VHH binders against Mitochondrial Rho GTPase 3 (MIRO3). Designs and how they scored, part 26

Target 1, 175 residues: Mitochondrial Rho GTPase 3 (MIRO3), of Arabidopsis thaliana (Mouse-ear cress) (q9ma88r425to599)
Amino acid sequence: RKVVQCFVFGPKNAGKSALLNQFIGRSYDDDSNNNNGSTDEHYAVNMVKEPGVISDTDKTLVLKEVRIKDDGFMLSKEALAACDVAIFIYDSSDEYSWNRAVDMLAEVATIAKDSGYVFPCLMVAAKTDLDPFPVAIQESTRVTQDIGIDAPIPISSKLGDVSNLFRKILTAAEN
Below, E stands for the ipSAE of ESMFold2; O stands for the ipSAE of OpenDDE; V2 stands for 0.75 times the mean of E and O plus 0.25 times the DockQ between their complexes.

## First folded at step 21 (VHH; framework vhh_7qbe_3)

Design e1 (from b4 with Q103K S105E; at its last look DockQ between E and O 0.17; V2 from the best seeds 0.00; counts 0 for: pae O 3.4 > 2, placed apart)
Fold by OpenDDE, look of step 21:
Structure e1 (fold): chain B 175 residues (1-175), chain A 120 residues (1-120)
Amino acid sequence: as target 1 above (175 residues)
Amino acid sequence: QLQLVESGGGLVQAGGSLRLSCTASERTYAMGWFRQGPGKEREFVARISFYGGSTYYADSVKGRFTISRDNAKNTLYLQMNSLKSEDTAVYYCARSQSLYYSKPEDYDYWGKGTRVTVSS
């Protein structure tokens, strides 16, 4: 499969938009990047190149930002069927951001399971240029036990360190 | 097969406080409270995520009600402070398997309810 759909979840100010912007190598315009006519969904599409490998192995990665409305997520069960991989991004310096992201992960995973959908989930620790909050081992263990996810992937949009994330997303989608 | 059992309802005076509990027979990821007053439709009160990182409240109860949960006990709570006559209703506990939370259809299991009466 040459196209991978990645759904991007996260609380406000977690760095979702920044991630999408970096992925496409330009500033994100919310109004211009909505291909589905919805003002509530944002997309970023780009090729992810594998180092040292010929272009034939390049994959297209679609990042779809899922926003939260006042009454819940801007996502239907049907839409979730298109998800190949889900990432849950949080501000690594904000405990509330972490808690919210974990909750999103748990809820999405549960809904997916109940709907018969199977896709990998990744936690993304954003804004690593800031002082991190202490993450309790217990919380990490709990999340791992409940959902079976790996340790969060650290990124910093400010530092431009996001390339590894996209590769990991693709790798996860292949497993 | 999920069972939800509410408790803690009763008669209270305006300005008083009451704490409701809801015990689930099994683990639930999202839980919420609804209420139905006399002659009114069932309305959203509050919802809490599994890990408690997200809570949502109806505007009418914000600042007065607090939703919480004890996952070890599979119990949901609603602390109601500064109660008003308008808060008189049967309060229902419900489970959600939805990314949405503000509508009854977002919930699939319901308790039998506990009556709260606030007197003037």
Scores: ipSAE 0.176, ipTM 0.566, lowest interface PAE 3.4, mean pLDDT 85
Fold by ESMFold2, look of step 21:
Structure e1 (fold): chain B 175 residues (1-175), chain A 120 residues (1-120)
Amino acid sequence: as target 1 above (175 residues)
Amino acid sequence: QLQLVESGGGLVQAGGSLRLSCTASERTYAMGWFRQGPGKEREFVARISFYGGSTYYADSVKGRFTISRDNAKNTLYLQMNSLKSEDTAVYYCARSQSLYYSKPEDYDYWGKGTRVTVSS
């Protein structure tokens, strides 16, 4: 497909806004400047170049940040119909971030299946340039293997390091 | 192989309370409680996500029952308050080995059940 809609889930401070800013070329430090969300950064749109692919096959990727409220998401069940792929970002240095992201993944996947929507779900381990929480690699490996999903995709806070994630998002949406 | 063992069932007077436990022989992920009353189909009671961040209840038990878990002990709980005769059933704990945990079909391991009888 020419346009891919990617919904970005994850707990607060996991790195959602930084990812969207990185995608459109802003500094990845925007989260560290106490920029606590904004309606201007709910969506990010850019072209993604695939190695070895001609320019007229470049894909447009839309990242939609799903904002969290106390008892759920600022997202209707009907809005999930537009989702081509969902990602669930967690802070790899924070065990509670992992716990919340996994619970969120299970909740969203269950709602989607019950509503008849089919899209892949990917876990994303953010802030890998920081020390991971104790047993983080062992825990994420065990959980993802046991429930039959791909291991989390690592990303760092560095500019440009996220291009591999965007390619993996497009590949997942293709399947 | 995985074993799920329920306990805590018994006879209780209407208006009373009872706490069910379900101990797993190994780590579990999403979990649920179901029940089957006399002559009825098995029905959903409550479910809980991997780390307990999300809980859901059947309308008939909302506000009276509380699902919880202690992952360090591989144990799932159901606190049942303000019990009614209609709560009489065999209660089953169940685990899902996938992301999905809303329907009985999503659960791949079930306990043998513990009987709860509510007398008036």
Scores: ipSAE 0.667, ipTM 0.846, lowest interface PAE 0.9, mean pLDDT 82
ESMFold2 (binder alone), look of step 21: mean pLDDT 85; pTM 0.876

## First folded at step 22 (VHH; framework vhh_7qbe_3)

Design f1 (from a4 with Y51H; at its last look DockQ between E and O 0.76; V2 from the best seeds 0.70)
Fold by OpenDDE, look of step 22:
Structure f1 (fold): chain B 175 residues (1-175), chain A 120 residues (1-120)
Amino acid sequence: as target 1 above (175 residues)
Amino acid sequence: QLQLVESGGGLVQAGGSLRLSCTASERTYAMGWFRQGPGKEREFVARISFHGGSTYYADSVKGRFTISRDNAKNTLYLQMNSLKSEDTAVYYCARSQSLYYSQPSDYDSWGKGTRVTVSS
């Protein structure tokens, strides 16, 4: 696969927009994209390069942010057909953010399956530059193990290195 | 092994209300209610995510039943309002340990059930 579609889910203030900006090399502080109350779908496209690998093997990754309204996801069932991999990002310092992300994971996966779609799901622990909420690591590890997915991938947009996440996303999509 | 124990069933008149409870012996993730009427197959009633942020209902009970949970008590609830004769069934609570929690096959643990009888 030359192009991989990754849908990005997560609660408010989980860092979805920041991740997309970082993926395309935009500044973390670029508030311009955060304030756009626009119902418009946000997406970012870039090439993911592997260290030491020839350019001919580079893959294109598309990150599509999915917004959630009070009544559910802003995605149709049909739209999920385009998803190669889903990530669920949460603020690792906020218990509520974790709780919501886990609920979203189950919801999205179930809806997709019921619609005839199955894709790998990854949890992403964002804002690791902040103090984690109590039992965050233990809880997240236990939950992900129990439901049969990988442990959350830690990232910090402020720390600037998210390249490993993008590689993991691509790897997941190929498996 | 996880144990699920339902309670709250009984005889109720049409239009009445009941509240079912399901107590789990340990923490549970996604939970659901199912029911089996006389001579019928077991059918889905409602489901709820781990922290309760997502709920889903069968069309037949939508607007009348409410699923909720108290994780501190490891307890699942089903508030049943405006009960109909068609709601007569044994009600089962179940736990899913997977990503999925819609189909009966997604659930790996079941209670023994509690009987609900709605009289006309």
Scores: ipSAE 0.753, ipTM 0.886, lowest interface PAE 0.6, mean pLDDT 89
Fold by ESMFold2, look of step 22:
Structure f1 (fold): chain B 175 residues (1-175), chain A 120 residues (1-120)
Amino acid sequence: as target 1 above (175 residues)
Amino acid sequence: QLQLVESGGGLVQAGGSLRLSCTASERTYAMGWFRQGPGKEREFVARISFHGGSTYYADSVKGRFTISRDNAKNTLYLQMNSLKSEDTAVYYCARSQSLYYSQPSDYDSWGKGTRVTVSS
């Protein structure tokens, strides 16, 4: 009975689109009136509930994929106005993906704080079905502890793992 | 204990260039450059994210200064081109160990500074 807007950040090929495809529901692409098609936004909408019971706590979750344009990372404070929670996905098998994602997290969090927006930011380690890059767990644990954020949430191809992420997103948006 | 040591300051003619360096005794995260001119308060110059994917500059230095880093050497740089007399200041390098790095209060470690004097 409440709609939660979750912005999904992360470098190319980190698993953003795959996450939206696994989210039970449908995906939407925003179209521009211009034929140029300069917007890269991709959305998925579904309800999130506990399995096996009808609940008045069902919530609508909208995942909005934020793609980085080839001309670099361009983010304005106005782009963040609708965000209730931000997640930053990286490919756990690729150290460069991790480096890019944590840079994105720092920039988005800083812009949000400077703009007076209050929403939680979560890191998500994707593609745990692949071998992680060397020292991945040690590095992500060290960095997240040093900068004072939660350790990355791992996800895999298992349906239960992805559903747990969606519930954690909704819980974070409430707090 | 983290130490930040700036170098590369000096006297330079207006229109000239200098490259400042800041060497850290251990790995760092987000970093920035600040400066304090004669009779002025300390002001923001530039900042850079953990791995250099994001940079931001004060309006007064955009297009003239470039912040960069070499994490293998634990070193932060500021390339200063087209220098003006108003750029005369003590330049400080700073590190944030938090997620945030826009405000001076976000920075928990500071160097002693390196003086840049731009003569006309």
Scores: ipSAE 0.595, ipTM 0.813, lowest interface PAE 1.3, mean pLDDT 80
ESMFold2 (binder alone), look of step 22: mean pLDDT 84; pTM 0.863

Design f2 (from b6 with Y51H; at its last look DockQ between E and O 0.83; V2 from the best seeds 0.00; counts 0 for: pae E 5.4 > 2)
Fold by ESMFold2, look of step 22:
Structure f2 (fold): chain B 175 residues (1-175), chain A 120 residues (1-120)
Amino acid sequence: as target 1 above (175 residues)
Amino acid sequence: QLQLVESGGGLVQAGGSLRLSCTASERTYAMGWFRQGPGKEREFVARISFHGGSTYYADSVKGRFTISRDNAKNTLYLQMNSLKSEDTAVYYCARSQSLYYSQPEDYDSWGKGTRVTVSS
């Protein structure tokens, strides 16, 4: 049985913590850890499987939130060695959020290449239930095609969208 | 076809400054500057991310050169301060469609270059 480390990047207020909270809510509703000054918000652990099927292909998925600062990440280059898949979440209603997420993707991909780390990268469009900025939808499709990654994966208040994201993360980690 | 046109090169005294520009004929993504001195291999100088939030520099120019861009004008800049004779080179701007843009082979479009000569 495999453990998949997924690093969650994205600008402030893009929805990183909300994503981890939804993942925890599926398996770990342990408020006592959070209430004790826990840093549980920094990562979430759960199993991901097909409904109704128990098999040796079940995977443990760890979502690790990467905090950002004005001049970089709160994550060392050495810490990227543990990354199996990176996701870049942005607020689909905010063009600045998209621009920042693309820049983060480029920075992480460059660091990974320079360090010899290899992992897939996914873009995640958050807050699709708000008014999306229209140019961002069309721009995100063009940019992801140009740089050779899949179109952004939408998530919203619907729990089904989030469950699909977790499965796509695991699929990407399998190469 | 994408065209990249550099400008701003010239002769300058050591310790002086120059600002290079590169105008693109269309919107571009990841951009960088490279240079080639006489009898030397083309070397990386600086790169800037798709929307300008991340910059990277060769060790030889850190603290002296600043890369920037103005996406409304499709223009890339290189501010070169505290110039040294070793900075004498033809400077090229380049565009990458790849997320991996630290090597010359990561860049798929190149300008014709602008010459910078730093006199001792």
Scores: ipSAE 0.072, ipTM 0.481, lowest interface PAE 5.4, mean pLDDT 76
Fold by OpenDDE, look of step 22:
Formats: structure tokens, sequence, C-alpha cells
Structure f2 (fold): chain B 175 residues (1-175), chain A 120 residues (1-120)
């Protein structure tokens, strides 16, 4: 597939919007999309280039931010059918953010499965420029190992390079 | 090996309340309650995520039962209110160590169960 759809989940202030902006080359400081209150779906589309690979093999990646309200996910079951890969982003400096993201992971995966959909899931540890909460690395590694997913991918929007994440997303979608 | 021990079952009158507990020998991720009535198949009752941020209930118990957990105590709870005769069953707690925790096959560890009898 030339186009991969990645659904982006995560708690508030986990860095979802920042990731999307970075994906399309927008500055971290560009608060223009901080429509934290809008029910509108946010998405970003870009091509991901692999080093040493001919341009004709470039894949298009779509990142779709999914907002979660207190009453559940704003996604219909049918919408999950379009998901090729799901990422769950959390603030690596905030224990609550991690806890919530893990809960979301299990819930989304379960709902999808019950609806007849299975896709790879990745955890993304954002804001790595901040101090991690105590036992963050150990806890995240242990949990992901136990439930059979890859260890969280660390990123920092301030540090600028998230290309590895996008490649990993594409790789996951191919498996 | 993980051990799950249910407690709190007993005889209760219709309309009454009961609180079940399930104590795990070690930390658990997603947890669920199931029940098996006389002559019936085991059925899903409720599930809860690792940190309790997500809960889900069978339609038959929605609004009456509340699932919760205390991770510091490795304990799962089921508060049962407005009990009905049809709630009579052996109640089982179970643990899932996978991404999924809705179907019985998603759970790899089960308690021995605690009997709940609701009299008319």
Amino acid sequence: as target 1 above (175 residues)
Amino acid sequence: QLQLVESGGGLVQAGGSLRLSCTASERTYAMGWFRQGPGKEREFVARISFHGGSTYYADSVKGRFTISRDNAKNTLYLQMNSLKSEDTAVYYCARSQSLYYSQPEDYDSWGKGTRVTVSS
C-alpha cells in the first residue's frame, strides 16, 4: 500500500497536535492548531522517505488525531476500519499521561478487535526533553513487554527529529 | 504463577447489594468479571483497564454494577446494587495480559469463583 493511515491517540497535552505539525514541517510554536476545544478531526499528510531507497517507493503517511471525550472515543466503529496502525502518545514526564495512554491502548485495541479490526499499536513517549517521572522507563518497558508490543518510541518536538518514528510507523503497518 | 482469589459472595435478597473482591498475587493489567449461572454458559460482566481509566459493562448489569480496582492492593472490586434473581451465579475474576480484554479467550488467568445467590 502506498498510503498508510495512522490514528494518533493520547491524553490531553500529550503532544498529539505538536506531532502532526512537525510531520508537515510546521514550527512547534505554531499554536494555530491548538484548537483543543474543536470537535474537528485533525490530520496531517506527508511522504516518508527512507534512506537509500529509490523515491518511487516512497509511502504516503496520514496521521489522524483522535480526540477522546469523557464519554469515550469520538470514533465510530466503522472509522477504525481505516486504521492501518495506531500510535498512543503520552507525556513521558507525566505519570498520569502514561497511565491514561496505556488504558487507551487496551481500550482501542479491544474495541477494534470486537469490531473485526486488528492493527499494530505503538507507544510514543513524547516530551523527552523534560525529566521523566520516576520509574518511567522501567514501567513503560515492562508493560509493553508484558502485553506484547514494542517499547515506547521516544520523541521530542523541541529536539526536532521525529523521522525515525514515522519510519517505524510505516514498518509496523507493513507487518 | 498468578493467583486470583475472589471473595464477598453470599446470599442476598432481591434489591440488595453485594461487593465482590478479587485479590491478585501480583500486579495485573486489564481485569474482568465473568459469571456463570446454573445451566448457563459463562458470560461477561464487566472489564477495567490497567489504571482504571476505562470500564465496560454488559448490558444486563449496566447502571447496577460498578467495577473498580486498587492497584496498590492488587485488588479488583465489583459493587453490585439492585440485585436480581437472574444475577445468581458464580462470579469469576480474570486477568488479561494482552492488548485485548473483552472475550473469555483474552484472559489467561482465572479465579476459582465466588457464589452469589439472589433470593426472591
Scores: ipSAE 0.763, ipTM 0.891, lowest interface PAE 0.6, mean pLDDT 89
ESMFold2 (binder alone), look of step 22: mean pLDDT 84; pTM 0.864

Design f3 (from w5 with A95T; at its last look DockQ between E and O 0.77; V2 from the best seeds 0.71)
Fold by ESMFold2, look of step 22:
Structure f3 (fold): chain B 175 residues (1-175), chain A 120 residues (1-120)
Amino acid sequence: as target 1 above (175 residues)
Amino acid sequence: QLQLVESGGGLVQAGGSLRLSCTASERTYAMGWFRQGPGKEREFVARISFYGGSTYYADSVKGRFTISRDNAKNTLYLQMNSLKSEDTAVYYCATSQSLYYSQPSDYDSWGKGTRVTVSS
């Protein structure tokens, strides 16, 4: 359980790549020869330090960005086998972004259930420093309560909010 | 309690078209169409995501049927083109408040059905 694979879903321009870029910038290594992170449009890898624990309990978190292909959204049972946690990012200022992210969540969760895979699914509200789209709070609260998932985790320009998301991802993967 | 009312069924010649409607009495999330031919088990036809951004069809109807929804009216549609005698069945609208929507067991509410008869 030293490595956690987190699949990152969400519509175009929701903030998936920005999140992966922020994640690689969070690595800490007091050994100058160890740059264990990488960033590209598909992966980011880093260590996540747990508060109040010694370094030997740190976890490696891999964020894998899932992109929409030209011939449609392609998601196979085999691709999901590696997933420990799925997150669904949307732009909180854009209703279309919310609509698409919820649709993706339902598709992925349904495929996982039908395949016998067990992993948590989390909604992530990005760009919370912008004005939310009309009815955003009411809609997200209603939908998440009705379908039985946690309320979206907000992230913004604040550095601490993004660190908290990574820890929440690891905590979800452990349960 | 949630109620589903289908309409639009009828008798049509092979190659013809029909449009089915299903109106829900309140907001729904998972929605789909199923059908049951005489003496056969109920089978999946089509499903549509919560906001309509994704659709999925049984292979037997892909390219001929189009599912859509109007959330402001709580209404689900099925446009059926190029109908074949094999499409003869009672068509059921189904919905669920849960996240899942691929299997019949994922659906909590079912309409009474509307009959479609395709004559050869």
Scores: ipSAE 0.603, ipTM 0.812, lowest interface PAE 1.1, mean pLDDT 80
Fold by OpenDDE, look of step 22:
Structure f3 (fold): chain B 175 residues (1-175), chain A 120 residues (1-120)
Amino acid sequence: as target 1 above (175 residues)
Amino acid sequence: QLQLVESGGGLVQAGGSLRLSCTASERTYAMGWFRQGPGKEREFVARISFYGGSTYYADSVKGRFTISRDNAKNTLYLQMNSLKSEDTAVYYCATSQSLYYSQPSDYDSWGKGTRVTVSS
């Protein structure tokens, strides 16, 4: 697959927009995309390069931010058909953010299954530059193990390179 | 093996209320309520995510029933208001240890059930 479609889920202030901006090389402080109260889906497209691999093998990754309203997901069942991989991003310093992200994961996975879709799901622990909530490590490890997904991938938009995340996303989509 | 114990069932008049409880012997993820009326197949009532942020209800109980959970107590609740005769059934608690919690087959453990009878 030359193009991989990644749906980005997460609660408010989890860092979804920041991740998309970083993916396309925009600065963290560029709040310009955060103010658009538009219910519109946000997309980021870029090539992901593998270290030591010839450019001809580069894959295009599309990150699609999915906004969730209080009444549910803004995604139709049909829209999930396009998903190759889903990531659930949460603020690693906020227990509520974690809780919500896990609930979202279960909901999305259930909807997908009911619709006949299966795709890999990844948890992303954002804002790792902040202090984690006290039970963060134990809880995240336990939950992800129990439900059969990989441990959360830690990232920080402030600390720099998230390239490893993008590679992991691509790898997940290939499996 | 995970054990589920339901309680709170009984006889109630139409328009009345009941609160069901289900206690799990250990931590569980998604939980749900099902019911089986006389001569009917088991049907979905309500489900709740692990941390309780997501709930879903059958159309027949929407607006009347509320599902909730207390993870500290490993307990699931079903508040049933405005009960109708058609709500008469054995109510079953179920738990899922996977990501999925929609279909009955998604649930790994089931309680023995508690009987709810709504009189006219």
Scores: ipSAE 0.777, ipTM 0.900, lowest interface PAE 0.6, mean pLDDT 89
ESMFold2 (binder alone), look of step 22: mean pLDDT 82; pTM 0.837

Design f4 (from w5 with Y51H; at its last fold request DockQ between E and O 0.75; V2 from the best seeds 0.75)
Fold by OpenDDE, fold request of step 23:
Structure f4 (fold): chain B 175 residues (1-175), chain A 120 residues (1-120)
Amino acid sequence: as target 1 above (175 residues)
Amino acid sequence: QLQLVESGGGLVQAGGSLRLSCTASERTYAMGWFRQGPGKEREFVARISFHGGSTYYADSVKGRFTISRDNAKNTLYLQMNSLKSEDTAVYYCAASQSLYYSQPSDYDSWGKGTRVTVSS
């Protein structure tokens, strides 16, 4: 499979749009400003190159942002059919963002399971340039261990540090 | 072992309201309410995510029941309004320790139930 479809979930201001922009080489825009209509793009497509790998083996990654209201989660099961991997991005400095992302993770996973869809789920801790919320490390470690997923992947779009997130997404999709 | 204890059940007249509580002995993730009426199988009532950001209701109780939780108290609630005779059942609290919380099998722990009787 040369094309991987990654659904990007997360609460408002979690950095979803910033991630997408970074993925396609656009300048950093704070997700908090996304409401101002700067980028209506809901998806980003780019090639992910691995070091030492021939270009012909490069994979195309599609990041599709799924916008869900924080006060409600409505997702059709049909929408998940195309998902190869789901990431749940949250603001690592905001406990509410974490909480909401975890809720989204559970909801999406449950819907997917009920619908017969299976895909890996990754947590993404965004805005690591900011101070984490007080119990961030402990809580994220505990929750991810308890529910059986990998620890959150730290990134900072502002600093241009994605910590090989895109490669990890591809790797997850292959497992 | 996680223990769930339901309370708040009782006799209520049709059209009345009742609030159920479920107290967990320890931290839980997603939680839900189920009920079993006389001569019926256990059925889903409502579910709530770990932090309460997501809720889902059976069609039969939508608009009448509200599920909520207080994690600081390890307590789950079910506000039942506009009760009907068909709501008569033993109500069970359930807790999930995984990502999933839809099917009964997704829930790892169950309470003993609290009886709700709605009289006509």
Scores: ipSAE 0.832, ipTM 0.931, lowest interface PAE 0.5, mean pLDDT 90
Fold by ESMFold2, look of step 22:
Structure f4 (fold): chain B 175 residues (1-175), chain A 120 residues (1-120)
Amino acid sequence: as target 1 above (175 residues)
Amino acid sequence: QLQLVESGGGLVQAGGSLRLSCTASERTYAMGWFRQGPGKEREFVARISFHGGSTYYADSVKGRFTISRDNAKNTLYLQMNSLKSEDTAVYYCAASQSLYYSQPSDYDSWGKGTRVTVSS
């Protein structure tokens, strides 16, 4: 697979734009809605090298931020055909953020399946350098186990912490 | 094991309202309401995500019915307004323990149903 399309879901302020900026090495403020009146989709593209691979077969990873409106997503059901992997980011310090992200995961996966598309879904626990909400690990472990997905992948605000996430995204797209 | 118990059905005149409830014996994730009218197959009415952030309705009930849930009480609701004779059916509560919750096959637990009769 030469190009991997990863759709990035999550409630507002969970860290979607910060992740995209960290992937290409620029500040979150350059793509913030606070500085831009546009409701357009945002994306980031970069090359990802897999550890231990001695070759020139780098993969291109596209992270596409999906924005949320009151009546649904800004993304058409047909656009889901391009999705190779979906990630659902939540603020690990905010139980409401977790609840919203899990609802989004179930909704997106169900709509995609009804449209003929099934893709891997990963939960991403953002802002892990902050204190997590009470029972966060207990709740997320129970829910992800019950619905049959991997436990949330942690990331923090600090540089360099996201490389394992990108590797896991690429691995999920292969399977 | 997981039990779903509906209540709130009954006889009501056209234009009236009813509120259905469904109490689960254990925690559930996605839930939905289905119905089966006389001589008809079971059909989808409404569904709701784990924490209520997403709801969907059949076109025939959109704007008249409202699905909601109270997870602290393990209870699902269906507020039915502006009832019509074609809403006469047995209403079934259903729960999914998987990621998906649109088709009847996605639901692994079902209540016994509560009858709603709308008189002309």
Scores: ipSAE 0.669, ipTM 0.848, lowest interface PAE 0.9, mean pLDDT 82
ESMFold2 (binder alone), look of step 22: mean pLDDT 81; pTM 0.832
OpenDDE, look of step 22: ipSAE 0.773; ipTM 0.898
ESMFold2, fold request of step 23: ipSAE 0.656, 0.610, 0.638; ipTM 0.843, 0.817, 0.834
ESMFold2 (binder alone), fold request of step 23: mean pLDDT 82, 83, 82; pTM 0.843, 0.852, 0.846
OpenDDE, fold request of step 23: ipSAE 0.808, 0.820; ipTM 0.921, 0.924

